# Designs tried in a protein design chat: VHH binders against Probable tetraacyldisaccharide 4'-kinase, mitochondrial (LPXK). Part 1

Every score and structure here is a prediction.

Target 1, 363 residues: Probable tetraacyldisaccharide 4'-kinase, mitochondrial (LPXK), of Arabidopsis thaliana (Mouse-ear cress) (q8lea0)
Amino acid sequence: IASSLYGVALQIRRSLYRYSLLQKHRLPVPVISVGNLSWGGNGKTPMVEYISQFLVDSGLTPLILTRGYAGGDEVKMLERHLRGGPVKIGVGANRAATAALFLDKYGCVDSSSLRSFFDLHERAQVWTISEKIGCIILDDGMQHWSLSRDLEIVMLNGLNPWGNGHLMPHGPLREPLLALERADVAVVHHVDLITKQSLRDIENMIQGFKKSIPIFYSKMVPKYLFDVKNARSHVALEALRCASVLCVSAIGSADAFVKSIEMTGAHYVDRLDFSDHHLFEAEDVETMSRRAKGLEHKSNCKPIIVVTEKDYDRDPEILKCLDSYTVLVLCSELQITPILETDVDSFNYTLMKALAAKFYVSS
Below, numbering starts at 1 at the first letter of every chain, in headers, positions and changes, except where a header shows other numbers; Kabat numbers aren't used for antibody chains.
F, E and O are the ipSAE of ESMFold2-Fast, ESMFold2 and OpenDDE, as the mean of both directions, binder to target and target to binder. V2 is 0.75 times the mean of E and O plus 0.25 times the DockQ between their complexes.
[cut] marks letters that were taken out.
Atom coordinates printed by the task and the answers are left out, and those that the model quotes come from them; centres of patches stay.

## First folded at step 4 (VHH; framework vhh_7d4b_2)

Design s07 (from d02 with T101V)
Fold by ESMFold2-Fast, scan of step 4:
Structure s07 (fold): chain B 363 residues (1-363), chain A 124 residues (1-124)
Amino acid sequence: as target 1 above (363 residues)
Amino acid sequence: QVQLVESGGGVVQPGRSLRLSCAASGFTFSSYAMGWYRQAPGKQRELVASISSGGSTINYADSVKGRFTISRDNSKNTMYLQMNSLKPEDTAVYYCARVEVYDSSGYYEVFDYWGQGTQVTVSS
């Protein structure tokens, strides 16, 4: 009997998938999409997490939808951060089909209750969180035309907004730049790591494509470290002050990671960069050990090896093989940076206002 | 079209090992999570193990933890199940399956395609 019911659910899912390919699918709860216009290090996953926590704090249970096919390190990091909380995470190539299945399994907050929630929130009143799904967040949703969204957020890496080594000879015809026309909000990430002139150049380019688009600003703020041998340990950032540090990473924005370590007050900082999503192997551990020994000789003190959360979540066990060194994982949070007329309050207001608009009809 | 072909089954004594293989075709194997199901006579299908598209996320049924190891080779479009310390209770038809939807909260996985299965018999 249970297997028959499971088979029926799969048939319904396939029907919903086919339907989503034929027309724009509108879900019964608000949908926020977080996408990117620049490759790697754009703050997409941290922003998804920020929005999910904001929604929980506001009284809505979010469902995060992600493809997860790129090695699953982003999914693992979200799982570790959000475990034990109300946030749901669905992984699948077809976001519409995944959304339908989760809405069926967990239930959703009805339209009248959501309208009441937005009325209460607009009046700065507290609402009790429902166990049912109240909002959906699409991780990298810009290319998924099958799902309607109530808010499209586009992340740009301030350190490299339009791709590595590019000068934009054909910029207006690139997919990333065309995607800006579909955006409701642009967020420039790593604003603390770029010059004021670079920021103005980015702002001018954004406004050149869509003059009235709101621009917000974000950064990653290091909060603490933990030892790879104990993921529940808490090591203060001060542990890196005046230390010799070897930064090891296989991420899209190694420069941002290294700059963050330099800002902790480390005395010597060396780096070992691997390709984005690279899985560390025994040979890589030997390379790390050799590099650390070289830094020890140069700095005349035993270095600390620091990796990113994505590197840890990709394979925690391989990092434990560096048993002759202290290996720490840098934990950072996305923070909206107050620049010009924008701040965290105006960003949060923009999120809620856009979602509330789903329930208000204009004549 | 989508095809999943299992191999490596057989008859073994308790405490022995077997390695199952699943050859996939008709889709981009490296983009999908995969799993192994088994079905013993008169019982429902049981999920034995699952593996994410990149191999970094692995789940096992409590009954096989510490004995079975799931792995994949995306360059060969093949998934494996290394079965050690086999018990009579492991006797079943083993099915390769493609994951369409994965619930990262650990509550369930939704599969859309299964192979024809391969028989594993553990007999003393």
Scores: ipSAE 0.121, ipTM 0.501, lowest interface PAE 4.0, mean pLDDT 81

Design s37 (from d13 with S31D)
Fold by ESMFold2-Fast, scan of step 4:
Formats: sequence, C-alpha cells, structure tokens
Structure s37 (fold): chain B 363 residues (1-363), chain A 124 residues (1-124)
Amino acid sequence: as target 1 above (363 residues)
Amino acid sequence: QVQLVESGGGVVQPGRSLRLSCAASGFTFSDYAMGWYRQAPGKQRELVASISSGGSTINYADSVKGRFTISRDNSKNTMYLQMNSLKPEDTAVYYCARVEVYETSGYYEVFDYWGQGTQVTVSS
C-alpha cells in the first residue's frame, strides 16, 4: 500500500539528512577531491578518470560524484569509458546526499578491509575487486565543502591558469587564488603546450600561496580512434599516417586537437572550428561535407574526418549523417609528465599515501 | 521555489491517445533529470518513465514500453508524456517529478519534488 513506499522514501531522506550533518566528519572510505579554480580547459575530468582507473587497477571500486550539467558531454564520456566495469557514477548537486545514497545501496569497504588491501599490495598478490565502495572521487569538489576529503587536488590549465585574476564574470577565476592554500596537491595541465618561463611563473605563483605544496605536471596523449558507426571497435592511430584529415571540433582548445592530429603523421591536415559547446545541425553537416570535398580535391585523396570525444558524446547521431566519409573520434588520456623530481610513480604514491592515511586515524 | 504543473489529462476510451505536459519553474530545468509517476486507486506510486537532463538517457516501466514516449524541450522548460494505445489499467493520477540524484546507468533515481498531478481515466 502507499505507506510502505512512503517508508522507503523517508529512509532515503533520513540518510540524506544524516550525511548532511557530517559537514565536519569523514565518510567511512577515503575521499579524493579533484577541483579547479578557473572555468574550463584544466584537465579535471580526465584526472577524475585517471584516478578512478588507478583505483580499479589497484583493486578498489571507486564512486565518482559529479554535479552534472545540461547536455552532460563530460558525464556521458565518463560513462562510455567506464561502462561495464566496477566504477559507480552518481550525479547530483549535493555530493554528500549522493554519497549517502550510494553507500546505503552498495555498501562500503571498512578500515580493516582497506588495511588488508594494502597488505596484499605490499605482497604483490593478485587482488579481487570488491563490489563495495572503496574510495570516493569528487568531481569539482573544490567548490563543494560539505564533505571532508583525504586528498584535495587542484587542476590548473597551464595555458591560462588565472586569466586576469578576476572572479566570474570579469575573468575565468571561479574562486580567489587564496583557495590554493586548501589544496594538498597542484597539477599543471598542458605542460607540453607552454614555455619553460611560463611554467616557472606558474610554479612561483603556486608556491607564493603554499610553499611546500607538491606540484605535478600532466598532458593529454592520443591513444586510439573509433568509427562513429562502431564505437566499440578501436582504430589504431597509424590509420591516420599519410592520410588527409579534416579536423572538426566545437571545443575551447581546437589548436591542441589539431596539433595532436598533426603528430600522428597525417599527410595533409585541414580544420573546421566551431564555437565551444556548439550543437551540430544539418547545415553544419553540409558545411563539413563541402569542406571535405575541397580537401579531397587539394590532397587528391579521400579525407578522413576526425572529431573530439566531446563532440561525439554531445550528439553521436548527427555525425553518422556524414556517411560519404569515414568519421573517426580521437580518444586521448591524461598522462603525468616527468618534470624535475616528479613522475607517474611519485604521483601514484601520493594517491596511495592518502588512502593509507585513512587507516592510521585514531578511533 | 520549485513549481511543477501538469496538464493534458482527461477521460478517453481504450485505444486512444493523450499527451501530458509538465511546465517547470523556479530552477534551471536543463540541469535536472525528470520523470513521470502514476498512482492508481488502492495502489502504490509507480515510476512510469524518466529522462536525463539532456534527453539522452530514457527509462520506461515494463507496463508502458512501446506505448508511451517521454520527451523534453529545455528551451520551453517543459517535459512531455505521449501516451498511445491507452488501456483501462493506465487509469491513474499522473505526477511530474524532478530528480534529485541518479546513477548514470539509470539503475536508480531519487525524486525531491512532485506536481499536484493530473487525472487520466481510460473508460469505455
């Protein structure tokens, strides 16, 4: 009858309220926050995916908590990459409420189980992944303070880390630079696209706010392609070698995308740039087709059209309308770049140390 | 203040169609997943269909698959339920609801606001 459904709803609401009261308390599993101080282009979502895959490879089931937004191309991309695996992705504006519901639904790994995990890791033993949640990753946690975190990572876009220093709407800065004092780790993204002097300036600014903060460095690396008509089948990057390519994108970093394609060894590269977040329509498909025909004439070779994952996830069906051409999606991943005394091993050690620190908190 | 207003209910004969609309205000509609619930006399509230914020993920109850179509127009802050081949067992009060939390797979959803409901009666 209606009373039993009402009882279930009350239990859920009570769980949300209970966890909302934990503003100054820790959740039963480690919490890693990945945030940014400026809008757009900082590698936040790729870093969330990197950490979640590291945890899965290490034998822990992660829960990714994200706000989500209209169109949700980044959320769709994460779901597509992680579909069929153990990663849980929860969407909701209130991360504490979302965490409470997922912890109630799936359960969590306790401190003794996490200690056993580290013991097995030290012994280099084969680990079986638990269905219970072992770690929570906050996507954009820097702007959401209701949950205690065991590690706060701040992402900075190396191409434009602070703009003109003004908060929105006058500049890209979402929070004051003093928020860097709350970060445990800073990561400078797109280090392969900036000068050594620019990098030093960024490092000096970070250290000005928190002298002892570890700084790591990252970049995006192309890994494979897939055909828009068969997203489940990978195409090697070598497919673009000596080919004529038309790069089509509606993103903020079109130059980085085009440069990535040029580095594959493509013979002829042309580009068609649309405004960031532009939704492709039939008229745009006609423009793409005309541009491809022009490139075919110039290169004397039928071109391959390459788009970004965000463009694909935004509307995969519209891209299939270009059926006269091969349309491929470029898939890239975040990689930690070895600079100074930092590398992927030291970054992964930082992640493991944050997880381990959870066990040694006195009860 | 969140407000959800349903319209389009009525009395129809079996096999006919109705289109329900839900007008949303007081929040950024395009940021939220939405759903339709129904409650028949003497029965528990049942989720009929849900739709993600961008419209790409849609779920239906087994009882309505192939007959009902959920859609949304974010430019009009409106969600729709096209109900075809209506049966007497579809008779219920239909509620528009806003999703508070969801899993991307669509496996489970938690709703925080409901409209006042609109009556749908399928009678010969």
Scores: ipSAE 0.088, ipTM 0.526, lowest interface PAE 4.7, mean pLDDT 80

Design s38 (from d13 with S31D S56D)
Fold by ESMFold2-Fast, scan of step 4:
Structure s38 (fold): chain B 363 residues (1-363), chain A 124 residues (1-124)
Amino acid sequence: as target 1 above (363 residues)
Amino acid sequence: QVQLVESGGGVVQPGRSLRLSCAASGFTFSDYAMGWYRQAPGKQRELVASISSGGDTINYADSVKGRFTISRDNSKNTMYLQMNSLKPEDTAVYYCARVEVYETSGYYEVFDYWGQGTQVTVSS
């Protein structure tokens, strides 16, 4: 009844926006939205980071807009990764107001300059990146209808596309019909960790909701680790080879994390899973220590404790209390995976083509 | 449950005064810097004035310096903007905002919450 009432309210609000009864804000620069159909573990934040870096490499300064009252684990991770670069990050429940503020403070790239940049015949000229905002990326924009978007990307967790451990529609998806209807592009995340049959089932489900939607594929690639006692350290993945590892996480997809560690060539892998967004307490640290000690006796080797970046960024200090063991943070990057007719080049082309469409409308 | 509610806007003649109020709820008001912004038709939102959490550090836009006074009462969870010697150029919707600064690629002002705005029109 509560869920039904919520669904009706969303339908009414969507209808009001569609029939221009509620005005959407249209910004002077292209807007990309990255959303999801299921609960966490879908690669949304890594995709936001990928797109922001792609735009910087292309010569445009992006503004990332995310919800929240303060910097959460996702914002802290983005801040740590993007520090020293041109990317701007705005946090606020009212994304339109936050966008307006940043556009006022930093300015935006002139419309004629953006038009020239996105004109495939004129963009061959050398483009120098400006401090002025050239593109906006909405983190979790599918739930926010007050900002008009030029490209809507929806992320799906390939390991759990239904968000409840079922491949069949036994669990609720987050606004599946509304989200997919509005999507211009679908991305299946963790494609390297699922079977070919599971992938076909996901593709069939997507096409069942929206025909002809482009489908792309992504994975997380481990790059390095760092010690929680020195966040600027760089520890090679080879440090985990033949080691005994205890995977500790409080994220939306612990399975993906554990499989990533197994792929490093670790000799023995144990896991300790906490609920998504769980804030570690002293009791949890004691539990981790006892689990690690048990693994040490069982494997006859002192284990390394590995956590995710989100766990570290949520509370770095609590992890330093694990004095008896080496605690490392696994750092990974999103990569577009070449499958069938799609690859990183075709994905990047699709992004640029969709953004360029804003400037090819004659009116 | 975080809310910012502006009041005190209206229509006035040039040279007159208005006092805007912003009532804050749902957070510890005394821990946050606050600001007033305005947006005129066809223009981007601009900072008018900001005030630190304790009220000790205050900044004004050049266009309002000497005419406007920002203040806050942490015991009442309220921020004020006293607007004197109003000009037609001051016509805008005025917004209350909670201000934060995050270190990212540099120091960025981050605004968590905005009020609905209050219209100020200065005309004869």
Scores: ipSAE 0.000, ipTM 0.234, lowest interface PAE 12.5, mean pLDDT 78

Design s39 (from d13 with S31Y)
Fold by ESMFold2-Fast, scan of step 4:
Structure s39 (fold): chain B 363 residues (1-363), chain A 124 residues (1-124)
Amino acid sequence: as target 1 above (363 residues)
Amino acid sequence: QVQLVESGGGVVQPGRSLRLSCAASGFTFSYYAMGWYRQAPGKQRELVASISSGGSTINYADSVKGRFTISRDNSKNTMYLQMNSLKPEDTAVYYCARVEVYETSGYYEVFDYWGQGTQVTVSS
């Protein structure tokens, strides 16, 4: 009815008005931004998921905000992983407007309660969790520079830290370098897949642009597989040991995916790479079948086709058309890697310390 | 300028079918989730169905699930609603709408633009 449209418009107006009263467009709860320095395979979405689960385990309900089109596949994966839990996921190009709408709908934990939460002497997990929003996580927050944040995390793909081109450190500033200047924390992703020397070079470059920035390290840990015909199936990674595997993906980090499969102990590994976000068509399924048959002849055993979660979430039905082969989806989790003096405990402490700083004024 | 133009409405007997179309212009259609709303005389406007930008995530109201099918053709900037097994209670003005903000669970969606609507009347 007309009153329904009026209600929506009024709610948006009220939320934007309330938000606009905040200094420097600050939200009433802590805001964490997870951005990237490199354009693909940087671990940004897995890090958003990691942080959201950490906050839930700590007793705070997070709201994840993502831009929409650019996060389409990632959005579906996050929803599948976080379904049934307390995490809220909002999609919209204007993060500030989306945040205001969700804060109005679900409410937020009041400032005094948040201050008490962060002022705990004992950092034990709180079993009591509220449906009210206690923290906001911006997926790719660098797109909304006008929205104030309490912690800026920049993800960097260790396999390809500066994209397809070489970084020009002594040239004019590029947009990816501006993200590092604004960063409170840098995370090098896929550290298990790069050489020690490569890692050292990346560390030196980061320190060269911003001295004293904390650097943490992460990797994707394969946990299990599931059959595309039954998303609730659980297939142990050992199923790939000594197997012939065809890796099929349409993602930005195909190299990381293929290396992960090689590390499972597969006997023969072949790959078929499609452009990032490519939607599979019947012709692609035919190409996959031909490639699998070729691998079967080369390896002398029937191959297993393995795809990524993003490929599955993009279109699960098309993958079922490969009915002549076993098609499995590789499920992985981001893990903070203990390197030198950093580990998951120091990373989690850094998150809590930064969020708590919003409520502490030393004067 | 955003424009959404509905077509395909009409008068039909119970148990028959109608296909609604929504032609979109003035924005990049493939970037936006879309939906169909309806409003019957004396009732509140209700969301009938929604479809994600790529077409792979679809939500239906319980009242139409199993009878209506939402689809889109991004190459034609057009969204469709195939309405089967029509009932008198489906009589309403049907509106094409663009989604500005949504929750991935599908339980919360905010729409920013609507078409002028197309009348669907199911009567014997």
Scores: ipSAE 0.072, ipTM 0.488, lowest interface PAE 5.0, mean pLDDT 80

Design s41 (from d13 with S53W)
Fold by ESMFold2-Fast, scan of step 4:
Structure s41 (fold): chain B 363 residues (1-363), chain A 124 residues (1-124)
Amino acid sequence: as target 1 above (363 residues)
Amino acid sequence: QVQLVESGGGVVQPGRSLRLSCAASGFTFSSYAMGWYRQAPGKQRELVASISWGGSTINYADSVKGRFTISRDNSKNTMYLQMNSLKPEDTAVYYCARVEVYETSGYYEVFDYWGQGTQVTVSS
């Protein structure tokens, strides 16, 4: 019921922006929006990080704008990963105000320099990265219509691409799917964890709403683990092979996390799922301990408890209270998967082409 | 509506301690970074201390480092400022403030709501 009222409000707000009844703010640098049509597990935050690193590697300083919703765990994870580099992260519900403040503080790369950057070719291979902002990335820009964007990316969780089913309890029309018509690029996340038939069904649905939209594919690749007692520790994934593992998470897609652990070669895998953004309490720690003890009796092997990076960043101290067990954090990276005629090179080309289009006007 | 209510101010002698509290309501307290500002007579408002939403990132003005401790209890929607070794120069009205915009490098840029303030007077 609440979703139906929210859907009507979204339609009204979109109509007002479409009819120019609400003012949109235009920024002096390119703006990329990364959004989703369903809650949780869609790869939005990993994609924001991927794009920011791509821009840095290309010579542009990105500014990530995020609301800092819930526990701020996604923001803490981004900060931990990007710390020491040139990426700026601004947190605030009013993204236009946050952008204005950072542009005033750091300055922005002027339009002539940006045009030169996008028209570099092989003739000008050396470009010094500036402290000045060259590109803005909106984390969840599809829900914020006051800023004009040059590229709209929509993330879909391949394991649950339509998330909420009907926006209305009995509605035949899925209003969130119409938002695909506003997207420039769609990315199917967790493509390695779904069947070929599921992927075809997702592709057919996307093409049904916007036939010419480019579709890219991504996955999370586990890289290593670290011990919650020492965040600088590096534990090889082989530590989980033939082990008994209890997967504990409070994220939007526990299924993806559990499947990732199963793929490491763990012999016994049990799971304890909490609601997205749940802050662990002493009672939860006791529940984890009881579940681990039960798994120990069943497997005749002391289990390893594995949590996600978001769970760790939300509250690293509470996890140390599980001192009777080894508790590890799974660290993964988003990778663009080569499927059909698409790959990482074609995705990166699509990003650069969209950013360049801001400076090449044909009337 | 957003409300921030300070308490714990008073008159104390130099070298004494005071603990300020800020009770927050009308918003999801655990989702916002918070800070303490002060304004001395004839001076501009200055940031004394700030704390991230989770409590992991804390910053202090150079004038209070080693003497003041900021903390928060998200379960009680309350922020604290423990003030030790108070000096006459610490005399000011202390304001609780909510962060509107911040940078994850630990610098806070804009505060959108302030409490009404609590007077701290350090005098012999």
Scores: ipSAE 0.014, ipTM 0.438, lowest interface PAE 6.7, mean pLDDT 79

Design s42 (from d13 with T57R)
Fold by ESMFold2-Fast, scan of step 4:
Structure s42 (fold): chain B 363 residues (1-363), chain A 124 residues (1-124)
Amino acid sequence: as target 1 above (363 residues)
Amino acid sequence: QVQLVESGGGVVQPGRSLRLSCAASGFTFSSYAMGWYRQAPGKQRELVASISSGGSRINYADSVKGRFTISRDNSKNTMYLQMNSLKPEDTAVYYCARVEVYETSGYYEVFDYWGQGTQVTVSS
């Protein structure tokens, strides 16, 4: 009986291990996870892009791992932005399997090479970029616990930090707040669009769950626009000054988008919000046209329709069906905002320190 | 329950052609990328060809480029592999597989379900 039960127990343990139920996989390169506490508008994808660009600028080839199907809106946007560079993007529900496949194909930077990089960083301004993977970035890593992380970043949408509105002080704490206990760094996004009091309330809540957690601050900075009919031609933000604008979006935080348009100096701003990830249909185009016509009547001038990059990348062709109006795509970049003693340099140092820690034996 | 059923294998002489078919059921076929793997005696299982959910992206192993053609018919939940100019080195068990993971730029995939396989023997 003992040998029979022992054999069954070993078989069960082997099965659990194979399915990664008992062990987190450790990868040969540093792993940075970017997760969120709120549903959307938290800056997760822009932060993944910021980190990937920082790594490229540092001479390391990043591999971004995301759940979405090939051709999803976030994946298409990242591909469009990172096209022509060394960044690798892997799409799949099983991030460990995707990582293994890319590591087999491209190889990875060995620990000796990375140690040399850090030891000589002050002398060597540029590392020659190779096809070998030097770092992995998990898009939504908070939801994927089977991979070990070297740095866990959690994004909070400053406009909606707890998802749909404010977390009720009534009742038990939600599971997302417990995720702050596991985070190494918190980033408050859209810090430029919230009051100082709201920011303090968010900071107090974060510190309430983890007193020692570093808090950084970020915002989206509009850079330019482009016409959906001519994506290669950039339109200056000044084109929106004193204009009537209809903001159309299917994203996680339409408020941030609308506020950014209001800040351009547009005279009349109307909005048409769709659910996050909504794929526009012919009926939606008709609804947009009716809203634009209404705004035209109210403002006494022909409105410009402005959409987000995610909306464009989701389906650029449907937007061209708005023949009667100029349709522009707002292009923005995530920037680390200097608040107190935190800034872009201290954030970049935090990333570099996490990368270094993977390859150094503790004293 | 996912089911993949291969057909079309057999014994052929070098230089001849075979057409493999894979009938899929138990999932939304049009939403998944698909591929063909093969395993020769004493060798690891290797990817032969893959095709995206809509058919717009196709990848081939270097050993079969120009000779094999992968295609799919989403209305029939079926994937095909047309094998021309067969060589003794093509002798293997050929597996139909559903893709769990898809690379956006390199067309390399991780598969989660396989059929039972169909034997292809190129005699010489």
Scores: ipSAE 0.000, ipTM 0.232, lowest interface PAE 11.2, mean pLDDT 77

Design s43 (from d13 with S30D S31D)
Fold by ESMFold2-Fast, scan of step 4:
Structure s43 (fold): chain B 363 residues (1-363), chain A 124 residues (1-124)
Amino acid sequence: as target 1 above (363 residues)
Amino acid sequence: QVQLVESGGGVVQPGRSLRLSCAASGFTFDDYAMGWYRQAPGKQRELVASISSGGSTINYADSVKGRFTISRDNSKNTMYLQMNSLKPEDTAVYYCARVEVYETSGYYEVFDYWGQGTQVTVSS
């Protein structure tokens, strides 16, 4: 396989030189960046997936570019969700090099065709999807400046918007403040899990730093479950109603996960939180089993163990070692929540306007 | 374990020359294309030159064509960058890189194995 790897590496070098993508350049198609203001639980990867599906539904083929952080669980999840569809996913620290490879292989929609796409959309005509790349989505583009972007979206975790530290409103600029200064749009995630007062405090803080920035709102909506031993068969959310549930996760926002399980109508909910991106080992499986036995004694009912998709995609085989218990994976999707003058239509309009702005000066 | 070690950087006056070396270990060197990148303060990392596994295909950035020469010695697992007629704008950290690409199910994993870099400063 060495010869195959060599051939592809040579193609990447040729593409990088041909397209001159290693310097800060504008690509031939629109570029949307999704970054984060706070670590973990901010909805970044679900938002990338939402935008990808929106573009596909609009007739445009997206290319997602991501670094592939800590074990590649986000990449594996995106690949599993998007497999068999038109969405392209490129993984690598050098996003410019990855973009060059895909642009060389698939080509891109030319400016005239993209102008026609917008004209057809405005005139209510049908656009047929092409394998040619029509838009690029940067997963965590805030930390990577080699590619120019047409829309910069920043995600905030509504349950913990400033992470473990407090954002200093009138002090020296921090990385979170710099992210807001660079952002075109802010999205408050998990808005359904916070109080109205907390939301107002978050909005006031954002507007205090950048008064002109539009703010949108999102939440995760559970859709179904699947058994780790049979990932192709969906289990209805009703399986958790009145059940005893042990929530096991190694993610950035365990609180959001636990709250979503509580909302399913589970009668007893216990939790076992591991550090974000933690790889489960045999000792962890033993700890999960002991915790489940304890919950069984307390509830007088055999518990169901529920994990996140990220935990499953990180290592599905280790979870199958919990032979004595049913282990289910919770599958959710991001939805834009209507608040004030914003809704899914106005958010989608913002995406379309960014795509159009690449080829037309907006009024 | 892939290891790339750069050497040969330093401080020189404009118009002088430097030769950078990259010693590779932990993989079959003659199976992979290699490249030199540089990053100046406040600028993006840019490709300087690349060379195919057998040395038959070579690419240069427009800014260095005619001044820099990339070469490799597969018997020594080493890649070189001969830098002639150095200019102040050539001041940067220079990185040796190997590119590895993996494709599955319509996605590509691109891994650049980077050295630690070597500083080149062109000043009077």
Scores: ipSAE 0.000, ipTM 0.191, lowest interface PAE 12.6, mean pLDDT 77

Design s47 (from d13 with S31E T57Y)
Fold by ESMFold2-Fast, scan of step 4:
Structure s47 (fold): chain B 363 residues (1-363), chain A 124 residues (1-124)
Amino acid sequence: as target 1 above (363 residues)
Amino acid sequence: QVQLVESGGGVVQPGRSLRLSCAASGFTFSEYAMGWYRQAPGKQRELVASISSGGSYINYADSVKGRFTISRDNSKNTMYLQMNSLKPEDTAVYYCARVEVYETSGYYEVFDYWGQGTQVTVSS
């Protein structure tokens, strides 16, 4: 027992020492952190996925590090989307230890190869992807400030940027202000669902706290649906046109989800909102069935129940208990939105520039 | 400080069942993956089963698949191991452990904290 514990502890310590975490407190590859200014619906996990796909498309293997919140739904969704590709996903409360262990297991791209990568990328040439880790993405890295990072991105929900309309800067509850002060980049999510005036107000408040921070914009784009009873069968968004839909969700931004469904051309849209991260139980299924029957009576049409990917990944089996109705999962992708001419491709450029700066810093 | 307390061990005959419990305190239980390890006399410690923070990823050692079931109740800060069809080779001290690092593929876990252990003896 002691020898096994010693072996594990020695492995962690060797990895931390080897990658200079115990002495230099920095990793040998670039580190991007994605955090949040507001609690839910801020697009953090979709942004982590966007960045990981961008890096893979550029020829660099990313390692995503996440704490794995109570529900584990964000990790399940990332794994489901990224399965079969080169992306590695590590789960652990101590991101530094997780990074060190993955770097020890898979290795990392050497400095010479990374310099060649950035040189070739500047010339828009093809780079051959390596199994070795070339970049690390921290999911919610703002709480692990002891790790060196090359880019800090903070996500903000455009529909509710300040939570309950408050920014609370006391003690550990100073996360919003501390996150913004440490951020290199701010991203306003759901920008397509807010007015231009609301966006300007958000921009003014962000710049009020940090005048020089670049601000980018993102949205979720619905792509397809799938049936909870057959996740491999894709259903076109047109299936919701002129339908009666009951939107069921336990997420941070139910408003964004409902608006997305309304935009599909559904005839009747009703909603049943549960608190963020709520685990559905038999009682909740009965409530959903009752609400669906009510909608059926009002619309004279059998409703379709639509849930989010996070709700599905949290517990797919409980949703199958809604046997009397069709239950579909809405699948969406994050896109960087060009609001101004300067927004087009500038976010991707900012990512590459920050990563390159780690190896080409001018004194 | 982190504290893990195992219970439910004992002496049973082959083919019987035991249910182990692990009560956790001193950390946010719902944010950590957890696992069960065992060590038999003269053997190396081995992972029996692991479970992710939300219960979505579960991994079992080949020797216990189909016989043991790991579960957790985050509202009670408790993890369980239901052990069915026990065999003499299951005799070991069973340890509740907190997972510091977990790979989603399920074949790489690093544990940073262990309980005191509970003895399970399967005697014929």
Scores: ipSAE 0.013, ipTM 0.402, lowest interface PAE 7.7, mean pLDDT 79

